# VHH binders against Type II restriction enzyme BgcI specificity subunit S.BcgI (bcgIB), part 22

Target 1, 341 residues: Type II restriction enzyme BgcI specificity subunit S.BcgI (bcgIB), of Heyndrickxia coagulans (Weizmannia coagulans) (q07606)
Amino acid sequence: MNNLIKYSTFLISDLFDVVIGKTIDGNKAQRNENGTPYITRKATRNGFEFMIDGEKEKLYSGKLPVITIGNETSKPFVQEFHFFTGTKVNICIPKLDLNRNHLLYITTMIENATKMFSYSYTINSTRLKSLKILLPIKGEEPDWDYMNTYISKILSNMEKNFDVQQNDGVSDLRSLKDLSWSQFKMDEIFSINSGVRLTKADMKPGNIPFIGATDSNNGITEFTSSTNASFDGNVLGVNYNGSVVENFYHPYKAVFSDDVKRLKLKNYPNNKHVLLFMKVVILQQKVKYAYGYKFNATRMKEQIILLPTKADGTPDYEFMEQYMMRMENKVVGRTTEKEAD

## First folded at step 7 (VHH)

Design e56 (framework vhh_etentamig_d1)
Fold by ESMFold2-Fast, scan of step 7:
Structure e56 (fold): chain B 341 residues (1-341), chain A 124 residues (1-124)
Amino acid sequence: as target 1 above (341 residues)
Amino acid sequence: EVQLLESGGGLVQPGGSLRLSCAASGFTFSSYWMSWVRQAPGKGPEWVSGISGSGGYTYYADSVKGRFTISRDNSKNTLYLQMNSLRAEDTAVYYCARDTEFDYLGYTEYFDYRGQGTLVTVSS
């Protein structure tokens, strides 16, 4: 039985202070691998370009986490670290102390609200402040507990993956440069299943994530109680239209758009860390598809990927798992609060 | 030749303090993020703390946050870890490590060089 949740509309300006980042032009950005994230208006990579050095007065060093959104792309991203901004980047600073889960929920609602903007329509700070989003309510206020609980349930395995205790079994410290690499077709590595079309008219409200071909919010575009043959979990969802080759690991059960392919490992236990390694490998193919080249089922099956191999010529899944566990150990540290000396 | 040499380990009672040092040579120390990594008996390695090249940004594992402080002196090419309120579970070999760049789309190896380690034993 589904309980009826009440919803109301809120202006972005009711929930956030919207400011334009103090611009550093890309041509003037001083790259430094040990610097600070440089966030641009791009629709991919969480807005991240590279690390830079910049003047302290240009740094966003305020409240975290925040949402960034580019004027021309209208793609919202949650930022958990202080950053510099490129041209035309809006920063939405919460008026309340909201956590990552609250902001992930809100990014989905912003995406839903902005999808009516055409490529010729610019979302500037004035338009963003006037944007209305639909949120669950408790009394007359947004139901922050509801938003946090449902995102937490949906992402719980992903969040638990950042537990330091989970990764105490790391023993393989080999670098990527120390490995032998071989070519594999994706259909040798993965079972590949299509999502199934579910129209907005057929979607009933609920708490099951609907995964679309987007590069934000782990692909989550809606929450529904409606299911179809795509209902699945513990998969790598790979976009084949829209934000093509962008992909996300979904530990939770979700309904997948027909623009998303669901991948599971054929010859190894379907392991989160191995799938996250595969995410990076698949993203390296992005340049092939940047110009509207469609990543359809046949092309995905035949796509060549390079993987680390053992002496017997099989993929080194154990290395992939260990490598990504090391990555999570570092990410856990980076998600803790910045400590000033 | 890149070299990292740890020192300052030893035996300490629970609740005690130790300061670890890492002497770096063979590279431009101020241009690299540096980390401390530990390996407890019978366990795999665990990342402990990291610091930016300038020292302006520091990060800690949840297990040590509020108890450990990472710092660096770029004029002396030296990395430090101040360990306070030590617990039995902090017993490990502690390694100084040089970080590679963290690429948001491409995951590189976390550490390209690591020292020989220094043993920290917390017991009564």
Scores: ipSAE 0.000, ipTM 0.127, lowest interface PAE 15.8, mean pLDDT 75

Design e57 (framework vhh_etentamig_d1)
Fold by ESMFold2-Fast, scan of step 7:
Structure e57 (fold): chain B 341 residues (1-341), chain A 123 residues (1-123)
Amino acid sequence: as target 1 above (341 residues)
Amino acid sequence: EVQLLESGGGLVQPGGSLRLSCAASGFTFSSYWMSWVRQAPGKGPEWVSGISGSGGYTYYADSVKGRFTISRDNSKNTLYLQMNSLRAEDTAVYYCARDTEFDYLGYEYFDYRGQGTLVTVSS
């Protein structure tokens, strides 16, 4: 019965065709103020250097709008005009008919995915294709109407409420980049309990979700009336076999496969927002486990995760909760600026 | 411009030790996670160990944990793998690799890899 927006992760390659722009080296670029935009891997001014004349073969003249991302900077920008590219610029061409507002939302999610947990600002086309971003969902697909409405409202509010932040002074918003981060073992943060084997032959039909080690349908594979010692709710279910490291928050009561671990916070009230923050942190470990590093109960307990930390050296759970609430509020729309009824 | 050069491989008897080195150049070494990856003849690549830019995080494959130690010297732009209690199944070409990001489904998580150094464990 919650009015909260649901989120899921999507691969860039599921949403976009990723290609490398046909390069014109800066040394060979012929400047012309009446020419065509020249987009580089630059982190500022939308990637724009200057206007040039160039060979038509080198021009990106395909579908618009698109996202461009430079390899060295990992900065995504929306392009609404045809352009030439400098060295190592990726072009993300939407598979669906997406508008500027959809792509602006996507650029924010790309920045959140790449900047927070990368120790390098470098991205290549293979890495970009495999990048996962968190998007609001409607059923199993991205909620494009929601993203469009959200950005439209933000842009409208920027025009109408120009002086609000100046009159109020500084916002109490905290940025992830402004925080101290420290290492914690997962068993310091979570109580970790195994699911319990329940074979399909032993399952009786019913209304209780059965959670398996899958990346689809929030982990739900069956519905049953059969229960065992794994019957639980208000947990983060983390796969250690199958779709390893994939994880889902389960607010309802469910029965959990022996391939799924149930996580609850030890030192903070167990709640959706902190667990959704933890979902993203845990997913950042997927590269290690996909390349033959086994994720099991012993590994999960000893796994190091990086969390925002207070001055006393403890995790900043209050920040994690507030941050995820703010993310949801921004996606849903601002309460102080909502439509009057 | 980016170069990774492995050294220290060779023939060693079971139970012996070897230390591999990787000399890095052409980038800010301390800003990157680094990994060791191995490939045995006729098999796919296997991730062995990884270390953060600062050296604060280290990770190991189950097959090598307790026997191998990854380390780095950022002042010398050098990555190391100390291999102890070597077994016949450790025989492989060992590659030094530069990591770029953490979240993807089974794709290459390296943007650069060295030419490799052969380790043969045999009597």
Scores: ipSAE 0.000, ipTM 0.120, lowest interface PAE 18.0, mean pLDDT 75

Design e58 (framework vhh_etentamig_d1)
Fold by ESMFold2-Fast, scan of step 7:
Structure e58 (fold): chain B 341 residues (1-341), chain A 125 residues (1-125)
Amino acid sequence: as target 1 above (341 residues)
Amino acid sequence: EVQLLESGGGLVQPGGSLRLSCAASGFTFSSYWMSWVRQAPGKGPEWVSGISGSGGYTYYADSVKGRFTISRDNSKNTLYLQMNSLRAEDTAVYYCAREGTEFDYLGYTDAFDYRGQGTLVTVSS
């Protein structure tokens, strides 16, 4: 079994009540430096425009903290104070009692999910309610403790000036913002091999995992002693049918359904952390399929993915490995790394 | 502050050419993959072309291959789109877009994290 963090998709409407703020037109807003925050659909400064006086009926005075997200920009922000809104600002009010760290985690997931969408159509309350975001799970529910701990460590690392690592295995502390990225077709990066059909009727009980096209239990649907040409290990299993784009790293040997593609790196030794980096990159394609936006790719081999690139134009596999090791260390709380700007 | 400013759009006759420019500021331009995305009236956005940070890799939508050329000048922080053999169907607002690179263990990377205000290209006689 894999003890790594599991993820599932959640609708925004599963987690939030989405309402549109009662609008005050910016041209009619009465500025007062001792007033109340005026939040607009702008993509900068936390959505904050200036302080205003306004009618009490137009004030958002409900539950705090909340997320605000503007139509057109689709940029989410956490609000910790009551506020007035400009035109076309959505307010996402948590259904559960969530703290600032939970919402900061959620804003990252919303922001990532809306990047493709914002160039297609304006995000409105209906579309926002239907937006799917990927969250870590504990059982069937979001893992709120994990999210809180993760953000707490990120904020702590940003505040603290620690260049010292607890683990000698992590030496690359570069920020993703400092890297050159390039597009690669998946068949340039991976050898891609199909699973092979094996029906339950043909399957004898045993100890070998059988990997199906599911997003549950690390893809494992059965245990068998039956094998076929798909018998393989140290691969990323990517669902091609069923729960499309969901994928799992399998360090053990397993038998793979014909609905699952087995991926191995072509030009770098298969490494758990590099494949976990690739897992997230491949999951990014789920957003494109969900909203109909695509980069002229028609099949998995032709699918374009973005990877960090070395000066020679090849993928920076060593960075990918170091980055995922560093992220894993943050989750377990065993790092004093300084967050690079 | 990240800023992308497009220019070069306008009215052009079918078969004509236009060169779009995008002036970038507020970030290390050479570290980012850049794209052109267009939105025609009544249609969703269409990715047009992309170029790597170094300029060594370029990709094009099938609808523009052989007619459009993407390029960049990292010394000037400028992205270009040379559009030749323009057709009425190329009429759209053209956006300069920065490819997102913020990746984390939370499960996603951005496709595009910033875009400009766009420049209108109208192909009509």
Scores: ipSAE 0.000, ipTM 0.138, lowest interface PAE 15.6, mean pLDDT 75

Design e60 (framework vhh_etentamig_d1)
Fold by ESMFold2-Fast, scan of step 7:
Structure e60 (fold): chain B 341 residues (1-341), chain A 125 residues (1-125)
Amino acid sequence: as target 1 above (341 residues)
Amino acid sequence: EVQLLESGGGLVQPGGSLRLSCAASGFTFSSYWMSWVRQAPGKGPEWVSGISGSGGYTYYADSVKGRFTISRDNSKNTLYLQMNSLRAEDTAVYYCARDETEFDYTGYTEYFDYRGQGTLVTVSS
């Protein structure tokens, strides 16, 4: 058993001052290995491209740490050192004195909230200021102690696993293009349980998130004290109706609407990192609904997804887990390899 | 006024290749997702492929994956579909379509708002 964590939504503009970095074009950047980090809108390596010499007027030399987000990629990264920026890089400067762990937690929540923008219009500073993210609360304020402790435990687990790399060598460093991929029906991969209808009239106010078929606020539409047979946690909630295929990992217990399916892994320990990998795979189905293509998928069980596979034809869950853990290392700013993704 | 004008359709033998083009005008082409959609005689529309505004992301229907390639030239406001290893089942009118996204602070996407007149592809011996 665990204690139920209460959550609320916050605007990015409530927590951060959002500015655009003073641009240095890559063609004009003077490379110097002993220079200053050059952060671009890239989605990999913490946004870091190389070290440069640059004009002091272009340097971000303000408060640290901060979050950077490129317009096209919408990928948030924590920066702990002063830096120069390439084109269209947003800098989110905390209004409070937040440490690295607070910002790493927030980058996860921003990523969840902005995932759809990579399939639509780009994020810009105006849209970023209006973005709502879900945070744990203590009273009416974000629970910074919880966020710090949560990330500290994740980082500790990553450090313990760092020395236990795949003995076959290349599997820890494999890019997505190095893999064999095969088709699987979702019911082969997941146990799938429906949410249960709970009307607003039957919903009493409280601390339990209610998950609806929306693509915002991690699916949370209400907070309630009312529960039913859908009360569940440590699941991937996948929208079946409404914002179809949008999905969110819910580490906390929540009540799920009948428009949301709750997914857990059948043949691998139900693992946060594997579920986050699955989130991206499932989102790739969204484009199929763009014009006149009818899903007509009455049952999620029959949906086909592509997954990396082992030589025996089974899903490579160990790769999925390590890949997501490696992506967390990039967010943290640590790297064990030269960029290959 | 938004306009999408497809070209490049025609008669081709099974196993052959064909390249479709779509000339776009009246909007900032590089800011929009673009897709190819086809409709075979007597059937409903089928989504074929999609590409992001920057060209950084591409997606394909399982029926065409490995055979078709979507691309764009933002300097020419043109969308392309390279079709290889064509089959009789690929016979259809092919449309290009614009994805116009509107979103608020809670997040929501609209689907396609415009399509072209279509170009007929016939795969027959």
Scores: ipSAE 0.000, ipTM 0.106, lowest interface PAE 19.8, mean pLDDT 74

Design e61 (framework vhh_etentamig_d1)
Fold by ESMFold2-Fast, scan of step 7:
Structure e61 (fold): chain B 341 residues (1-341), chain A 125 residues (1-125)
Amino acid sequence: as target 1 above (341 residues)
Amino acid sequence: EVQLLESGGGLVQPGGSLRLSCAASGFTFSSYWMSWVRQAPGKGPEWVSGISGSGGYTYYADSVKGRFTISRDNSKNTLYLQMNSLRAEDTAVYYCARDETEFDYAGYDEYFDYRGQGTLVTVSS
């Protein structure tokens, strides 16, 4: 890692070819679990909606990885697989041979540059091409080695706190249509613990992620050496203020804002895949809160969620785990296998 | 072309009942979560009820729980809202909305893009 960093500004158009994806409208998308990822302008789930069938002419089958950015959301995501696009999705294709870590660094810089944009102010292709981002330099060029090492170190430090999950143990192939579903209150399913206020003025620099009530960077807003009673890991962090209902799984230890609730399973070993299933279930409440409902601490505890149930009426956690392993394998594992071939 | 067409609204006395219908076309109806959303005069939109693509699970706003029932007939591409024990506060334009599929979620933009024309429900004497 370099110890004396110099920075300069670069245009997105200097680093990327910016194109608009060949659109397949959502209402015309033909869903197929064995199909190809469909990426939309949504601000969550890496832009991923579902798997679809589509015409080869509309498939982005070019260089990988790339960055996708929706016009209205301005949220950049790294795509490591070929995909179809919905309406108003920009694709930033690197001019150089850049890896995932380079693009993850770039997405952070894009978010910093575009945080002024709102849903009512779009980032079209022309504006995106003219966007300036701040990058570390070596000589007159971006310091790609520094960017790669920086992200690698962050990810390595996070992963060391938890065992890496292997998804080759999938045996349950039931579909969502084949299940019985029942209503549960969130406080029946989760232990719910508040984050604790930590002001910017009280934060000392360090390596611990600070989780705020944002929908960017998995909730990470700062890195600090300051801790408080919210210091925790292997949790689902759910926003109950700010970007309400947005939630992220945190496998690493972090400090959590008082606008974020930390959720752990009460009656099943707390694991990544079940919590990722719960992420989707909780996000289904977002529409309700967009129409005048406020998601406060009391409502979170009493919030009804729908879960697959076993014959005895308890949640089918084994199914949830297997289903999310399957979904992860369809996106990540399939792409890795194709690249290896 | 996604189209949603609501019907069944009208004038009803407090304590009365109405059944709203929404005819859907231009998409695979059974693959989408459907919702009813209402907007009272001078107020913002309020989510009322939602139903999964299969019809296997339903959910309701606290203000209508126990009084309203959402249902669907996928063979007819039709969404229903049975409204019982109507109150003056239920007076609103009721909209049929396509929102999300199972393990998909709709953002604000997608929800509004696929909203119908609405049907007026007036609860008064």
Scores: ipSAE 0.000, ipTM 0.139, lowest interface PAE 17.8, mean pLDDT 75

Design e62 (framework vhh_etentamig_d1)
Fold by ESMFold2-Fast, scan of step 7:
Structure e62 (fold): chain B 341 residues (1-341), chain A 125 residues (1-125)
Amino acid sequence: as target 1 above (341 residues)
Amino acid sequence: EVQLLESGGGLVQPGGSLRLSCAASGFTFSSYWMSWVRQAPGKGPEWVSGISGSGGYTYYADSVKGRFTISRDNSKNTLYLQMNSLRAEDTAVYYCARDETEFDWLGYTESFDYRGQGTLVTVSS
């Protein structure tokens, strides 16, 4: 069941105390690699510039985590450590005891809302306090449990299904902003096959994973020696009932519940890197619903996903594969360039 | 550098029609997914419609399906929204938006770039 989440608008000032960081001017910042983080209004690297020595009176040493937003860039970042600030950095201090996942959800909503500012694109503390963001609600209050669970599932799902390994065959170094993106129906991209019902009473003990419509343990609920027509592997298993779009990559063979759809690529060799790219894309569909996108209980095959495309409008599968290989190499600290230095 | 300029808004009677335009500059227009987002007085932003870089795919909010048509002319770097059978509930400032969806190994960040001023549509007698 895909339940439509109810949303309401909240002022930043209702959720956060907004203060300006006590400024250390960049030309007065004393670099020290063993010092304290210096957060500026930059739009990259979490706002982090370098480590500095600074006067204790200028240190943000209050409640953590917090959100920082540069006046000129309007990019929100979650800070989990105490820091010094550069010129015109807003600090949003939660009024409630919110964790990192709550604030990561909020940063997405702030970013969308700040894009609504006209030409100057600047956000000062007065504008930030009056900024409205859309949040899921429970009763009349933000649904903090939903936000926490949503981000936790995304992070856990990505980590559990992405094997860390060096890849030597990377040659496509294009960035995400060098790409065109287009919408595709899932049935244009995937062959979609239902799992097949297998009751607990019909299961004999064994070593084959049984995949149910759960968010725990990669979807594995049982181990069995019993098989049926759903016995399959090298698939993306997507929950169709319950928490729709939750999904796991299964490189091993498993038996799949009738509540889980098995997806394989139609127009590209079915491989882990492309499927893991697709996993992230499918999970993103939940965020788009905040702006009136509805998952209206339509067949999974009619669902829309956003993919990088070639000039002819077809999906850029080669980019997806190369990008995920490159990301894996970054995690293991390897370079993917053919010519080093 | 990136600039989006909306136009075509105005006062129309219920049941009337308007065509909105968005002139884009400072980026390769044909390479980006584009959307229309509206904000009614006292409400948060509401996504209205989206179109792929090639124009091959379009998507609409349920509230506007069958009444609005999104299109683009990549040779002119212009996005359009044809609005028919207008209702009082369509009264809003309409913004042209570039879809800035980002992916990395640690997660995803979805964002719409609304840098334009918007264009006011008022549906009233």
Scores: ipSAE 0.000, ipTM 0.141, lowest interface PAE 15.1, mean pLDDT 74

Design e63 (framework vhh_etentamig_d1)
Fold by ESMFold2-Fast, scan of step 7:
Order: C-alpha cells, then sequence, then structure tokens
Structure e63 (fold): chain B 341 residues (1-341), chain A 125 residues (1-125)
C-alpha cells in the first residue's frame, strides 16, 4: 500500500559523470593534520583515512558535492570537500547541481542496487555506469524536492535520537485548532545574534560544521577546525540573506556565517522542541520575502509571528514543547520501523 | 478524533458511472495525502488512487488509469473518486484512507493510519 509515489529506474551514467580518482598509494601519502582529506576504498568513516599533502595534479578539485565508491567494497559516500584518492576509487560527479541530501538519497539507492556485490565481487567504472537505481519521479524526471525533504527529515531525526529516545512524558493532547493565537514580534521571543565571517583562507579542515545561508545540507557548507565568536549550539539558524527565511535547528556546536542569524529563546529555557515549533512558524513567512524584499536584521526583529497563547497573553511554550514531542515521537517511530524493514 | 465517512456506492450496470465521496473530520485535511483503496469479495485490499494535500499530484493503479479520476475539495474537507466505464471487476467495498504526514511542508507519506467504514460498489446487470 506504499505506491502513492511513482518510481522509475535511472542509469548512474544518466545522472553522473563517472571517473576514477588519480591514485596516491597509501605508502606514499604524506600525512599532514592541516592538509587535504585522503579518501580510500574503506567501507567506514565516509572513506576518510587521514589528512595528507599531495601533488596538485592528483587532487580532485572539481564540482562538489560528489559520491565516491571503492571498487572492492562498493560502499558509496558523499564528499563535501576536495580530496585525494587512494587505489580504485570511483568519483560520481552530478550532471545537475545536486546538494548533499540528494546525493545521500542516491547513495542509499546505490547500496540497494549493489547489495549483490561482496568484497570479492568488484564494481568497476564500467559496471557502475550501467548500474540502474530506483528513484521517485515527478513527471519523467527524478523528484529532487522529495529526495531532499526525505533526507532532511531523516537527518533531523537521527540528531534527535543521539540526544533523547522517544519522548514518553507527553500529556498535552490539544490540537492546533484548540488554542488561542496572538501576534508577537520575533525580538520579543528570541535573542537574535549574527554569525561571524570566516573566510575560506582562514578555514582549516576539521569536524565542526560551518553553517552558510543555504537551503541545502541543513545549512552545512563546510567542515572546519577553525572557530570564531559565532561558535555556538542549541540554536535555530535563520537565513537573512541567500536562501532567506530558510532555517535549521542545530543541536550540535557549529560556526555560523555572517549571513545566518542565531536565535535562542529569551523568556523560556532554550528548548529544542520549542525551537522546532518556531522553525515551522517562521517558514510560514517565506512567501513574504520573495523577489525584491530583503529579510535584514531590522525586519527579522520586527517580523510578526502567530503563536499559541495563554489566557495571560504570553506564549504557551509548554504546549509548543508538548506538541513537538508528539510529532517527534511519530517521526522517530517511523524511522525505527523503516530500519527494521 | 479522526473520522472518514464514504458515500456514493451502489448498484450500476457495466459501462456506467458512479461518484464516491469521503467526508473527513478531526484533522487538517489539506496537510495529508489521501487515497482510495478497494477490497473485492474474497480478495485482499488493492490501492486504487492517491492525491497530494494540495491536489497537485495524482496517481492511479494501472487497472483504473483513464477510467477513474481522484480529486479533492479542501474547503469542504472532502475527497472524491469519479468512476467511469465501470466493469464487473470494479465490484468492491471502496475505502477512503489517510496517509501519515504530520506537516505538509515535509511533502511525503509512508503508510495509511486511518481508513473509513467503506462504501459498496456493485457492477452487475
Amino acid sequence: as target 1 above (341 residues)
Amino acid sequence: EVQLLESGGGLVQPGGSLRLSCAASGFTFSSYWMSWVRQAPGKGPEWVSGISGSGGYTYYADSVKGRFTISRDNSKNTLYLQMNSLRAEDTAVYYCARDETEFDYLGFTESFDYRGQGTLVTVSS
């Protein structure tokens, strides 16, 4: 009964240019903690071995993100930084401008299609080019919006699962229609702080997410070991330039671009469930900031949002928290069921 | 409480037409994909058609393509199935079903969480 979405098969060669990385042998790799990622045919750690220095001619410095697949393991990984490759690593370069979420969806479909290939049964570039994967369609084209939304939700749930199991303290079962709603300015609800500029020249590779003003990859554009005054976590990152009004909850610590505003609750303990409720409320303003209208700091502060309200005229934060706990339980339950299947 | 109530079934001759309706209550109707599912005598359930919350996307089982049209009126919280060129094989109880989706902006559904009591369609002379 799960046939509501249409699917079609696509060749990898229809979606990607498939090339073999220019090899640096592991025994010749010069390790440098401030160097460039070295991607091997490993089935673990995103294919990442360590940081190295290498010859410029052997660096993959093309379009990002891409998928890498080791011949012997057939494990696909999304790469978001330029990298050197070890022996027998295929690089799948998208023909369209696809984000990390699109590629993560595709890696799942590739894994399903290559399930028959064990370590002793090699997938080479010729075999990879002729591999068929099943994708959701809109018309005759892959449904990229569906894939992006699906993975965004799964990643959000995985991050929540690191922090808390299913919420079993839910007692408020009121629906959104059972509440009184009132108008509030965003600066009445949130402390609003700018990100801080960090240039690519000052950005060293590492494990800390760098959050840019994009609607892709949960806002993550780079991973860095460099930090500045924007280093923060448990915030709602709201784009006020670029992909304006798009926003993401960041439970982890990250470094934020000067095009992203960091929001925390002013008058309630900074609670992830309330922030996730606010994410939805802020997204309802997206149509207002269409072509020609800038969502700058002044407009963000003065932006009116509608919130559930108590009899005393204050926001019903307890309801918002309980409501989002219920929604999270539903989503976490489905993720668990999917993994069991 | 989520409620789905089907109507419009009945006896019709082969080649005839029927329009089924499903009145929905207890949830934000426009935020959910909706489907029609049927169960013929002595057989398991068969998915017939689905429609997105906005109505922008519609999908049909191969057995009904070109003959059936799914539609919705979000202002009336009502789902419809227009059935044309009916065949004996279309004889079944037709159920209205809600797909699990809590937020429309997430844009996807996984399974049916509620279905109605059904309406019987008999195609026979």
Scores: ipSAE 0.000, ipTM 0.109, lowest interface PAE 17.5, mean pLDDT 75

Design e64 (framework vhh_etentamig_d1)
Fold by ESMFold2-Fast, scan of step 7:
Structure e64 (fold): chain B 341 residues (1-341), chain A 125 residues (1-125)
Amino acid sequence: as target 1 above (341 residues)
Amino acid sequence: EVQLLESGGGLVQPGGSLRLSCAASGFTFSSYWMSWVRQAPGKGPEWVSGISGSGGYTYYADSVKGRFTISRDNSKNTLYLQMNSLRAEDTAVYYCARDETEFDYLGWTESFDYRGQGTLVTVSS
């Protein structure tokens, strides 16, 4: 009687033809700002390094969109433009006619299947072909309509309070290595509020995201019309139980489980770019806690983080904001514009 | 010109100790996280330990936690790895690496932009 979504496991090789990109060595790559994207094994910036000129025979000019995954990083990215590849980049070419939203759903499931935070973890084409991912099904086939609708809802909610266009007003071009860093307790930086328990039996269907302690889909596990005292937005949601220290910026209003802490800036206007900078800083603590240190959420207020600091000893929030705007511009524009040479 | 020069490797018996050093030049040493990375024969590289620019934060791989200690002397531009209770599986070339861990709006990942020549550690009787 309950209409629960059915799931099944699929091999990557069931859904994709997996090939290795025809390599251009980074030392031999010819940079050209008006050229073609050069995709490497990097886990950041959609795998994008810079624009290059290259031989036509080395260009991936096949079906789009596709997923790329670097051997060393195991981070999947959706590519919507033809590209050249660096060393050890896998290209997953869909066997069916799949759109960007389908592939974004698949990248989340690949990340779920490979969720290992480790320098030594690698995925080669053989390992990737045998990787199993969990997908919703309709009959015996993946439910592509469900996946498309799911991602469309997430993107629609994100866009309401989140500009995906290039940011105007980037003027601070300092790198992370140009800065002084100092220690701060999290309660000096953030107001910290717990989520509030809401059981699935008490949830009514709706359009409000429900945020659980998971490392997938920005923490979104359900959509509901039920609300409680945790109903909030423009926050960094940090997992307390489950996938501890994993955190996501929520520009939309959502309901948060009691396993998630909601963070807002105390001494700076609460904005997405500073919170996304804080996301990265907090996520670095995962390395420490993976190596036997407990992230103690009763001491989340006392947790120390390193932040860029002004000469007066206060956090350099303006730098954090400018830095993340600049990083977003690089990913959105697929450009090296306004970077030091 | 960035240079990293490792020293202190050698042959040691199981249960023994070694101290590795890395002399850094060509950059503002105190502004960078530094790491030790090792590569055993026929295997891929394995991150061992990392230390913040100030030396205030240290991180270790589970395989070496409690046995190895990373430290730095910013006045001498030198990184150290004290290795205690050595095991046969610690046999590897050990590299000093400058940590260019990338921060971007999509997340965090380990990245090393410069690496030294390496120093061989052999743990055998």
Scores: ipSAE 0.000, ipTM 0.188, lowest interface PAE 13.3, mean pLDDT 75

